VH-VL binders against Proteasome subunit beta type-11 (Psmb11). Designs and how they scored, part 16

Target 1, 253 residues: Proteasome subunit beta type-11 (Psmb11), of Mus musculus (Mouse) (q8bg41)
Amino acid sequence: TTTLAFRFRHGVIAAADTRSSCGSYVACPASRKVIPVHQRLLGTTSGTSADCATWYRVLRRELRLRELREGQLPSVAGTAKLLAAMMSCYRGLDLCVATALCGWDHSGPALFYVYSDGTCLQGDIFSVGSGSPYAYGVLDRGYHYDMTIQEAYTLARCAVAHATHRDAYSGGSVDLFHVRESGWEYVSRSDACVLYRELQKARSLEQELEAKACGIYPEPATPQGARECKELFVEQEEVTPEDCAIIMKTETM
Below, E stands for the ipSAE of ESMFold2; O stands for the ipSAE of OpenDDE; V2 stands for 0.75 times the mean of E and O plus 0.25 times the DockQ between their complexes.

## First folded at step 4 (VH-VL)

Design p45 (from ic03 with heavy chain L100F Y103E S105Y; framework fv_ifinatamab; at its last look DockQ between E and O 0.04; V2 from the best seeds 0.00; counts 0 for: pae O 4.8 > 2, placed apart)
Fold by ESMFold2-Fast, scan of step 4:
Structure p45 (fold): chain C 253 residues (1-253), chain A 120 residues (1-120), chain B 106 residues (1-106)
Amino acid sequence: as target 1 above (253 residues)
Amino acid sequence: QVQLVQSGAEVKKPGSSVKVSCKASGYTFTSYYMHWVRQAPGQGLEWMGIINPSGGSTSYNEKFKGRVTITADESTSTAYMELSSLRSEDTAVYYCARDFYEEGYAMDYWGQGTLVTVSS
Amino acid sequence: EIVLTQSPATLSLSPGERATLSCRASQSVSYMHWYQQKPGQAPRPLIYDASNRATGIPARFSGSGSGTDFTLTISSLEPEDFAVYYCQQRSNWPLTFGQGTKVEIK
């Protein structure tokens, strides 16, 4: 699993691979690892998506009840503390749930990392899962708070695609979400192998352009042949805003 | 359908040990924690401990510390509670119960209970 | 450990009457649950997290309270409601139960 999220001037980005937890390349549908909690809040999942989805269902129900009592939803910070407190009920019993909460509240874009031991950390960048070291490699080089929306989308796609190429337990496609003041948006689902090949081509072109700018012309590189993707013919179920709305509507019953 | 089926009644002598089983079915055994609770005849409920069936992490009531051991076997979807150094005060019905975090960490399904009688 | 004290110990009532059961905790609790137990049977969940009905529980059962004081109300007793009721806290280890309130036929 590779999930990431980062906060920037225009909101919060959340992105994840879609490799299925059942471990089948052909039979299993693509896994959804970014889950809407409400209109201005998304959560990422770690490893076992079913357990994480259950925690978000519980969180969603609690937030709904709190909204009815107080007339407003808690801040992203309040929500992160609530989730941490709920999971702390199993402290000392090896509950292993790690999430990033991506939202927009009265203070603007907000991002929190929550771990099942009660850890609750505010930050600008978080990546979770077996692919996270590889994703951080890309994020560390490209991230800045004032990046444009397109720069943010490109950075997120590149980080997840790079991680899926390097991590045996990540793969499939890259789901990209953007949380704005108006709410979350499902931006795209892109094949990770295609993204990685495009990234390789872009790197080669950038290197060639830099060399030419210095008056040095490098020999044309013979690009590596098409590599077999580690996941072939994986069933791709595209997550849409309509699908997420139906799920959230069902969960609030 | 969720079901927890416990082993049958036991009669034990003071100083011996008893091991009660609880076989789970109808759900993913490793996805929910399991409690053990006892009830002496005509008395209230007393919590003994909890286990995470995924990996076997446990937490026990200090009252039973050193005498109780809770274990889980993922291959058979069965939880066990072993109580040693039995005394007459340990005569009780012993229950396993599923921890259900989706409903406030309440115990939503209970086994039928196992009567353990300690007598000389 | 958190001590839960239920009152009254016994309620003698007739079908159709309202039952009000109290549970007081020795310190503030995050989660309070209510269970019903009939002779020879395992406890049955009724109310979770102070005020939410468990699956399949009739609307005549309601719970309220926060902090240290919690109440279970049965608006109109049915014959099947005569049983022992236990509160249970889920805040700190060890988990604890109240001593029980017996609702019996007058």
Scores: ipSAE 0.474, ipTM 0.738, lowest interface PAE 2.0, mean pLDDT 84
Fold by OpenDDE, look of step 5:
Structure p45 (fold): chain C 253 residues (1-253), chain A 120 residues (1-120), chain B 106 residues (1-106)
Amino acid sequence: as target 1 above (253 residues)
Amino acid sequence: QVQLVQSGAEVKKPGSSVKVSCKASGYTFTSYYMHWVRQAPGQGLEWMGIINPSGGSTSYNEKFKGRVTITADESTSTAYMELSSLRSEDTAVYYCARDFYEEGYAMDYWGQGTLVTVSS
Amino acid sequence: EIVLTQSPATLSLSPGERATLSCRASQSVSYMHWYQQKPGQAPRPLIYDASNRATGIPARFSGSGSGTDFTLTISSLEPEDFAVYYCQQRSNWPLTFGQGTKVEIK
């Protein structure tokens, strides 16, 4: 899983891959890892897809209840704290959920990291999932608060695409969302592999143009060999039923 | 099949309290909110309150001025409504109703109702 | 609270006739639900969010409306449709019902 969110001048960008990594089990259908929580709130999720969906369902209900009671829109901070509190009550359950909760409230755009242990952190950049280290590598190089919307979209796509290229548990498509003052919007879904190739080409072209502009004839980049995306066909090893006969010999001393 | 089974009819004196139960079956009790609605004889429906059985969060109609308490027991899949300081005007059929719609606060399944009669 | 006013209070019609029931909200609401209640029974849902029929509800029932004005329509009344109908808003606390419209046989 690769999910990310970052705050910038024009709101919050959230993006995620769509590969369902059910551990050793068969590719679950494309899972949405960016989940609408409210008209102005999005959550990203890493962990067991079923567990995450349940938490967000509960969260949505609670938020609606509060909204009706209080007559005001939920704050991003309040929502994050609520989610953290909810998760903390279930610490005894082997639930491993990491989320980036983002939105726009009366205080402006905000982003929080929430973890199943009750951790709640505010920040400008968060990535969660197995691909997050790769995403951070891209984000740290390209992120600045004053990015244009187009730059932000490109950065998010690039970060997820690069992560999916390296992370075995990430892949499929890249979902991109933008949280604005008016609410969140779905921006695009793109094939992660195609996107990665396109981004690589674009970068190469930019570099060529820059090189030409600087009068520096780039030495022909030796074509780094198209490492064939070997579809690791994880051969379903047929676990033959035989081995369960561990005969607990209860020695009667 | 979803079923909500309420406790039997009650006759109470003014100033006393009544606690009505609603046992849920046929679904995951903690996955749905539960409403309480009452109906005086020959009158319309009046919403009393709602509970999230998961965690016990509630909202009440302020009209009852804190006389109503809604609780839920997850272990028995039972919701409760307690109304204190009973008045003659509290004579009504009291319904539990399951919340339907992820977004909608509608009532899809109803209990059979519990008649509470408040008389001197 | 949001007050819901239903009209008419009583609607006397014959089987086969069209019934039109109105529900007006004191404030704008996002959605409205409708319920049917027969004598001695609990209410049952008819329409969710102004226009979505509940499961098992016949096609002769339809809902429409937005803002403050909502309508329940029964295209052709069946004998089993003579009942009290309630609208209910879900926009603000407390949840509120209309006072009901009684559809009775003429």
Scores: ipSAE 0.020, ipTM 0.604, lowest interface PAE 4.8, mean pLDDT 86
Fold by ESMFold2, look of step 5:
Structure p45 (fold): chain C 253 residues (1-253), chain A 120 residues (1-120), chain B 106 residues (1-106)
Amino acid sequence: as target 1 above (253 residues)
Amino acid sequence: QVQLVQSGAEVKKPGSSVKVSCKASGYTFTSYYMHWVRQAPGQGLEWMGIINPSGGSTSYNEKFKGRVTITADESTSTAYMELSSLRSEDTAVYYCARDFYEEGYAMDYWGQGTLVTVSS
Amino acid sequence: EIVLTQSPATLSLSPGERATLSCRASQSVSYMHWYQQKPGQAPRPLIYDASNRATGIPARFSGSGSGTDFTLTISSLEPEDFAVYYCQQRSNWPLTFGQGTKVEIK
């Protein structure tokens, strides 16, 4: 399982793979690892855990009661502290491992990590699951707070897709969510294998362009790069608008 | 009107096993954890373990040394406790009880109890 | 594990009298609950989180205490109150109960 979330200028991104892990061999039903809590708040899980689902049912009920009593929902920070407090009463059972709360409140975009021992941490980037080391590798290289929305979507897709390629317990599709001031949006569901191949193709093109820009002319590695070039139109090697649209296309869950 | 209805009394030989059922009604079974607690005749209460009926995750009192297995069947809203390698000191009334987060995580509803007698 | 010691073991009183039951924990407890058990019946909750009456429990039952020392008080005993009372901690695993205080008719 690979889940990630990061906070940036335009909100909070949450993304996850859809594989249902089952030891060394997995069945392939799509699974939801990003869970709506309310209009402006999402939660992630460290996998398809029924224990986490129980906690989100309890949390939603508590938040609904507080909204009815007080006329408004708590902040993201207040919600994170509430969830941590509820989980701490089951400390030592380790029935739910980790979650990230992704939201927007009066303080703007907010991201909190909550662990079943009662830990509650604010931060800009969290990744959880067996694939998280690979996701962090991509996130650490590409993250900055002032990313455009398109850069953030590409970063999240790239991070999850690379993790699904390397981690045996991650795979299926990449679900991508974006929390804005107006609420969360389900942006896309894309096949992880297709995304990985497209990202590798784009990476290869980038290496080719870097070699040309630096004036380095190594021995040809592939047939595409073997030809001697005196004149070159960049359009010939461009990824088509349809290819970009495919990567950005949304699937229904 | 929450109810927890347990299976009937059992008489067992040492070394055998027993499986007690607890059928829940009047609430959403998967929204609350379930405890098992036992009481030897004339003695106090002893906690055995807890289950999340959604997905079946469990935690046990180490005192029972891997002899206890707690399960749940969501389709029938029924929890089960199986105790193996029975000894005479396992003679007790066995209760299921709901973990109720709204009242400080107290055990708010209890089954009627199941007497298990272990004798040769 | 947290050991709960109840005192007295037996409290012999008449209807109308005030009963005071003690529960002492071997270490600090964040959630302490009280249960009533009559012969042949399952326990039922009386007091949760030291001082809150459970649903349907009459006002004559009250609880107090924090840390390691907790008290259950029955302000004026009724005939139906003669039973065994258990304290239970919900702070550390495994969950533990006190050994019980029997409140019996004098």
Scores: ipSAE 0.391, ipTM 0.662, lowest interface PAE 2.9, mean pLDDT 83
ESMFold2 (binder alone), look of step 5: mean pLDDT 93; pTM 0.946

Design p46 (framework fv_ifinatamab)
Fold by ESMFold2-Fast, scan of step 4:
Structure p46 (fold): chain C 253 residues (1-253), chain A 121 residues (1-121), chain B 106 residues (1-106)
Amino acid sequence: as target 1 above (253 residues)
Amino acid sequence: QVQLVQSGAEVKKPGSSVKVSCKASGYTFTSYYMHWVRQAPGQGLEWMGIINPSGGSTSYNEKFKGRVTITADESTSTAYMELSSLRSEDTAVYYCARDLYDSLGYAMDYWGQGTLVTVSS
Amino acid sequence: EIVLTQSPATLSLSPGERATLSCRASQSVSYMHWYQQKPGQAPRPLIYDASNRATGIPARFSGSGSGTDFTLTISSLEPEDFAVYYCQQRSNWPLTFGQGTKVEIK
């Protein structure tokens, strides 16, 4: 798994691979690793997406109850503290180890990392999962707060695509989400191998410069241990629009 | 019903290579990854690598990089682990183990009986 | 590589007692598995992904934990439970095992 999120001038970006655990040789549905909590809040997943979805379902219910009692939804910070407290109370039940909460509230774009031991950290960039060291390599070079929306989308896609190329346990497609003041939106689902290979190909000077900006060198040799997208660990024909339909019909807070 | 049967014990000289086989039965061979794990006498377990029998893609532990080669023959449902440039420190029982399908973290369910490889001059 | 430290190295108990085995990782880990090994035998899976019991494993075995601290609990030791127990992580490559905890008769 590779998930990442970063805060910038125009909001919060969340992105994730879609590789699911249903057997390496069997076609399986793409995994949703970014889960809507309410109109202006997304959460990422670690461990199993289904287990993290359970936590977010409980969180949504609690946030609705608090909104009814207090007249408004808690801030992103308040929600992160609540989630940390909930996860800490259920230590020993390892359903969802680490998450990032991506939102917009009265203070603007906000990003928090929540860990199952009760840790709650505010930050500008977080990446979680076995692919995160590779994603950080791309993010550290390309990130700045004042980047444009298109620069942010490209950076997020490049970071996840690079991580899927290097991490044997990440793959499938890249899901991209953007949280703005107006709410979250599902920007795209793109095949990670296609993205990586296109960025590595030198069809034009513009594409070569784009690949270099993403930290992806257009070298055909792959490092030892890296997997090609044609390996059965990555099910290419699993890329489906069904997840888009599910997201569009997902219950909101 | 699931069985992994490994080849017999071997005694090898330093600098030589050994190739251990693991014949699978009782399931669809290409539907599960296969791991290789070793255990030196009186010591703990050490992971060597993994193979996808469908297509033959592999990933290895850096400690064995350049010396280990894992392969699979779909027609005979047999996985192989070849270790070259043997040293006395390579004396160990070598296991093949099937990946647990339901595990998200590459746990292993069925194990072969083990193959003792002794490296001595 | 992620280093797994198991404690205690040896646990001397009598049948019927509760055994608690610890596995601590040098870095945060998303997946932890537990195996049982008896002399002359291959390891047997017990717990996978921290808390899921493998097929055929009795209810007296349970796993828990997250982050860097994981525990295997045997609620009431049976004679057949005296063995060496190994934890194994999958968060980063390579897969690594702890050095083992030996559960022996007092």
Scores: ipSAE 0.000, ipTM 0.383, lowest interface PAE 21.6, mean pLDDT 78

Design p51 (from ic03 with light chain D49Y; framework fv_ifinatamab)
Fold by ESMFold2-Fast, scan of step 4:
Structure p51 (fold): chain C 253 residues (1-253), chain A 120 residues (1-120), chain B 106 residues (1-106)
Amino acid sequence: as target 1 above (253 residues)
Amino acid sequence: QVQLVQSGAEVKKPGSSVKVSCKASGYTFTSYYMHWVRQAPGQGLEWMGIINPSGGSTSYNEKFKGRVTITADESTSTAYMELSSLRSEDTAVYYCARDLYEYGSAMDYWGQGTLVTVSS
Amino acid sequence: EIVLTQSPATLSLSPGERATLSCRASQSVSYMHWYQQKPGQAPRPLIYYASNRATGIPARFSGSGSGTDFTLTISSLEPEDFAVYYCQQRSNWPLTFGQGTKVEIK
């Protein structure tokens, strides 16, 4: 799993891979690792899918009850402390749920890391899961608070795509979400291998800097990453006359 | 379908130990935590501890001061609660109960209870 | 530890009457659960998280409250409802129960 979130001038970005395993003998559907909680709050999930889904349902239920009692939703900080307290009751009992809560409240964009041992940390950048060291490498080089929305989207997609090629337990697509004052938005789902290959094919100086920030260099990707891209893109056999014409035109340039 | 079946009543001497079993059926044993709760005759309920049957991680009520040990045997879907250095005030019905963590340490299924009598 | 105090200790009522049971915590708790226990039986779950009815529990049972004050209400007592009721808090370790409220026939 590779999930990340970061806070910046225009809100909070959350992104995650979609790889999930059901077992050796069954194909698994794409996993959704960024889960909405309410209009201005969502979270990244790492841990078993069932445990994460359960704790998010519990959190949503409790937030609705508190809104009815108190007349408004708790702040992002209050919500993070609530989730930490709920899970801390199982501290030392091998409950493994890690999440980054991404929201917008009266104080603006807010980001908290919550772990099942009761840990609750405020920050600007968090990455969780087996791919997180690789994602942090990209994030640390490219992040700054004043980045544009498009810079933020590119950084998030690059960091997850890079992590999927280094981490055997991450893969599939990259889900990208943006939390603004108006609420969260599902920005895109992009094939991780396609993203990686597009970055590798960049040719300008600006594109080279972007690829470098994503940790993508002329060096070969990990064997698993290279194989995954090759396996996902089957080259067409039987060259058509149109295909031949394209090749010939390219050569005459 | 879900059933927790506990071992039979025991009579013990002060200073001895007792080990109560709780056999689970009708669900995946390692997917739910298990609590142990006791009730002295005519008294209320007292929480003793909890175990994660997957891996055996435990948490205990400080009141039992290193006297309680909870274990689980995944191969037989059985949880155990051992209480040592027994005193007369340990006379109680001991219950195992399945944790419904969806509702934060609520207990949805309970064993029938095991009466442990401590007397000379 | 969090101490839960239930009141009254005993309610003597007739079938068809309304029962209101109180549970007060020594400090603010996030959640309260309620159990019913009949003589010689294990406790039976009734209400989770202050107000969520457990599976199979009749609509006459309802729970409410927050902070330090929680209430279990039985709108119209049936003969099978005469039992001892316990509240349980989850907010802190160790888990604690109230001392119980006995609902008995008048």
Scores: ipSAE 0.382, ipTM 0.681, lowest interface PAE 2.5, mean pLDDT 83

Design p61 (from ic03 with heavy chain S31D S57R, light chain N92D; framework fv_ifinatamab)
Fold by ESMFold2-Fast, scan of step 4:
Structure p61 (fold): chain C 253 residues (1-253), chain A 120 residues (1-120), chain B 106 residues (1-106)
Amino acid sequence: as target 1 above (253 residues)
Amino acid sequence: QVQLVQSGAEVKKPGSSVKVSCKASGYTFTDYYMHWVRQAPGQGLEWMGIINPSGGRTSYNEKFKGRVTITADESTSTAYMELSSLRSEDTAVYYCARDLYEYGSAMDYWGQGTLVTVSS
Amino acid sequence: EIVLTQSPATLSLSPGERATLSCRASQSVSYMHWYQQKPGQAPRPLIYDASNRATGIPARFSGSGSGTDFTLTISSLEPEDFAVYYCQQRSDWPLTFGQGTKVEIK
């Protein structure tokens, strides 16, 4: 699995491969790894999809109830803390799932990483899954907050396509989503192999253009990923047994 | 309708291993966690462990750590509990039970139970 | 490990009488569930999260409590209600059960 998300001037981008897992002899349909939570919030799934499906179902219900009580949806930060609390109630289950919450709230575009141990981190770039080191290599080199919408789409597609080429457990197509103030949009689904071949062709043409113009060949840097979300220094809050009790008791309503 | 069907009773010698199966039907197997609980004759219920059938993540009661292994086969919608180094005190009825996450790990559906007798 | 103590160990009553069963935890718990077990049968869920009746459970069964003290009440015993009742907590791993309360006919 390769999933990524990043925050930029015009919103939050989320992208993922579509490779699915199933029995040894069964043809598998494409997997959906970016799922809507509400009009201005998306979640990525990584690790065990059933874990994420259960937590997102409970999360959607809680957010709806809070909107009714408070007259507005919780912030993306509040939602991330809620999800972290829910997941930490199952900490002893040796869960190994990570998710990125991609949204737009009163403070603008917001991105949080949530891990099954209760970790909740705010950041500008997250990638998770077996392909994430390869995706980070592309993201770290190409990302800047002021990029255009088209630059952001290209960066996300290239990062996932590159990861699918390198990672045996990623593949299929690249799903691309964009969260704006107006809500999330499903931008495209593109074949990862086609994208990777187009990236290689574009790189070759750029090398030819540089040779003609300057008489020199620009050397692209070797991608260096190898970053986990936990390595980012972001303030996070402790989840208590009382917090778990409150959240899960509310779900009984 | 949700149904959990367990394998039949077994008689085992001390030091051997037993593997009990629990076949699920009537729901999406990977959407619910599965518990294993045992009950010695005339005694109360004792929790052994839990598995997430999607991906096979487990958590065990420390009392059984190193002797119990819980697995799941998604293609057959079947969970398994294997207990090794059997002793006479392991004689019990073993149950699988489905987890209801929304209600704080309540167990909403139970298998019929498998009697494992450890006797020399 | 959280220890659950059920009282009384045995409750002898006649049909039509009210049964009150207690479950006390060694420390505050987030969730408490109740199960009914008849001889030779698997446990049957009764009450989820202190007070929520499981599907198909008659209205005569009710649960209450929070923190360390929880109660299961059967307002008017029917013949089919004579069984062993177990409480089960969820706050930390491992999950634990009480030792059971046997409700028997007087």
Scores: ipSAE 0.000, ipTM 0.426, lowest interface PAE 16.6, mean pLDDT 79

Design p62 (from ic03 with heavy chain S31D S57K Y103W, light chain S30D; framework fv_ifinatamab)
Fold by ESMFold2-Fast, scan of step 4:
Structure p62 (fold): chain C 253 residues (1-253), chain A 120 residues (1-120), chain B 106 residues (1-106)
Amino acid sequence: as target 1 above (253 residues)
Amino acid sequence: QVQLVQSGAEVKKPGSSVKVSCKASGYTFTDYYMHWVRQAPGQGLEWMGIINPSGGKTSYNEKFKGRVTITADESTSTAYMELSSLRSEDTAVYYCARDLYEWGSAMDYWGQGTLVTVSS
Amino acid sequence: EIVLTQSPATLSLSPGERATLSCRASQSVDYMHWYQQKPGQAPRPLIYDASNRATGIPARFSGSGSGTDFTLTISSLEPEDFAVYYCQQRSNWPLTFGQGTKVEIK
């Protein structure tokens, strides 16, 4: 798996490979690893697909209930904290879910990383999955906030394609999404092998015009500038075991 | 809708300079590179150079290096091409054209063209 | 600089006929694009990256080829298709165009 997301002047980009696991006797269908939550919010997926799908379903229902009660959807930050709190209440044995929430709210483009242990971080760049070290290498070298939309698309495709080339557990195609003020859009699906070869050729000729836009960086970098959600989220809401039970009951009733 | 509108025709004397403008609308100006291409009367197309409007980085055809300067003004969404030390063989229609980076620098939208005539 | 040679220089054909235009590069190219130009007008994009039709381009236009040899085909000429066609490469700086093929009414 390789998923990535980054925030820039014109919104939030989310991209992912399409490789999925299946038995040796069955053709593996392409996997959807970027999931819409609502018109201005996408989530990436990792871990088991059933667990990821379940938590996004629970999240969507809870967000709708909160919108009906309060007259507006929570901010992306509020949603990320809610998801982290909900997952921390769940006692599933195999719940190991890492996700990036990519959205646009009253404050503009927003990006958060959420892990099932309750971790919630705001940042400008996140990559998740077995290919993420390779994707980070490309992203860290090529990213800048003021890049054009086309540069952003190329950087995202390059990073995922590079990761699929290096990581045995990533592959297939590259799905690319763009979250704008007007909502999310599905930009493209591109064959990762073809894309990797073409970007290798194009990169050698684009050096005069594109500083660091799609640099294949041999040494993987870690994300920098990430901040804990607790430090950013001024309005805090403590989630109790009773709250978790109520949320779970809403799903089953 | 995307539109590139160029400045009007110019008549220049040999040795002078000309500056052609190209005003973009219908898209985010800094999201696409901009090419300049010229065409002498009855002849084919000749690439002059390219600019990234975000930051102003350029690349020029060696044939024009030292004489051509391409610039961009983000506040007015306008690209400019200035050609100095004009000669009669610089008489041509000059076009701006938007770059599709994803498609290997294909040019999807073109300005209407500006005729520059160099005569004494 | 990569030189693009288009052939033939002129094609004299009637409406309904098939047109086949060639573009040969002096060395292998990564991308080849095709444009149509009518008198007094700016070039119009037709084909991106050898074989992909630009938006709004009719299905009668198709492109093929790789390496040094590229072809633009118009399966059945319409009156509006009589124009000059240019190929353009992207592999080395500077970008270069072919000299053009004129498709004219017989």
Scores: ipSAE 0.000, ipTM 0.417, lowest interface PAE 17.4, mean pLDDT 79

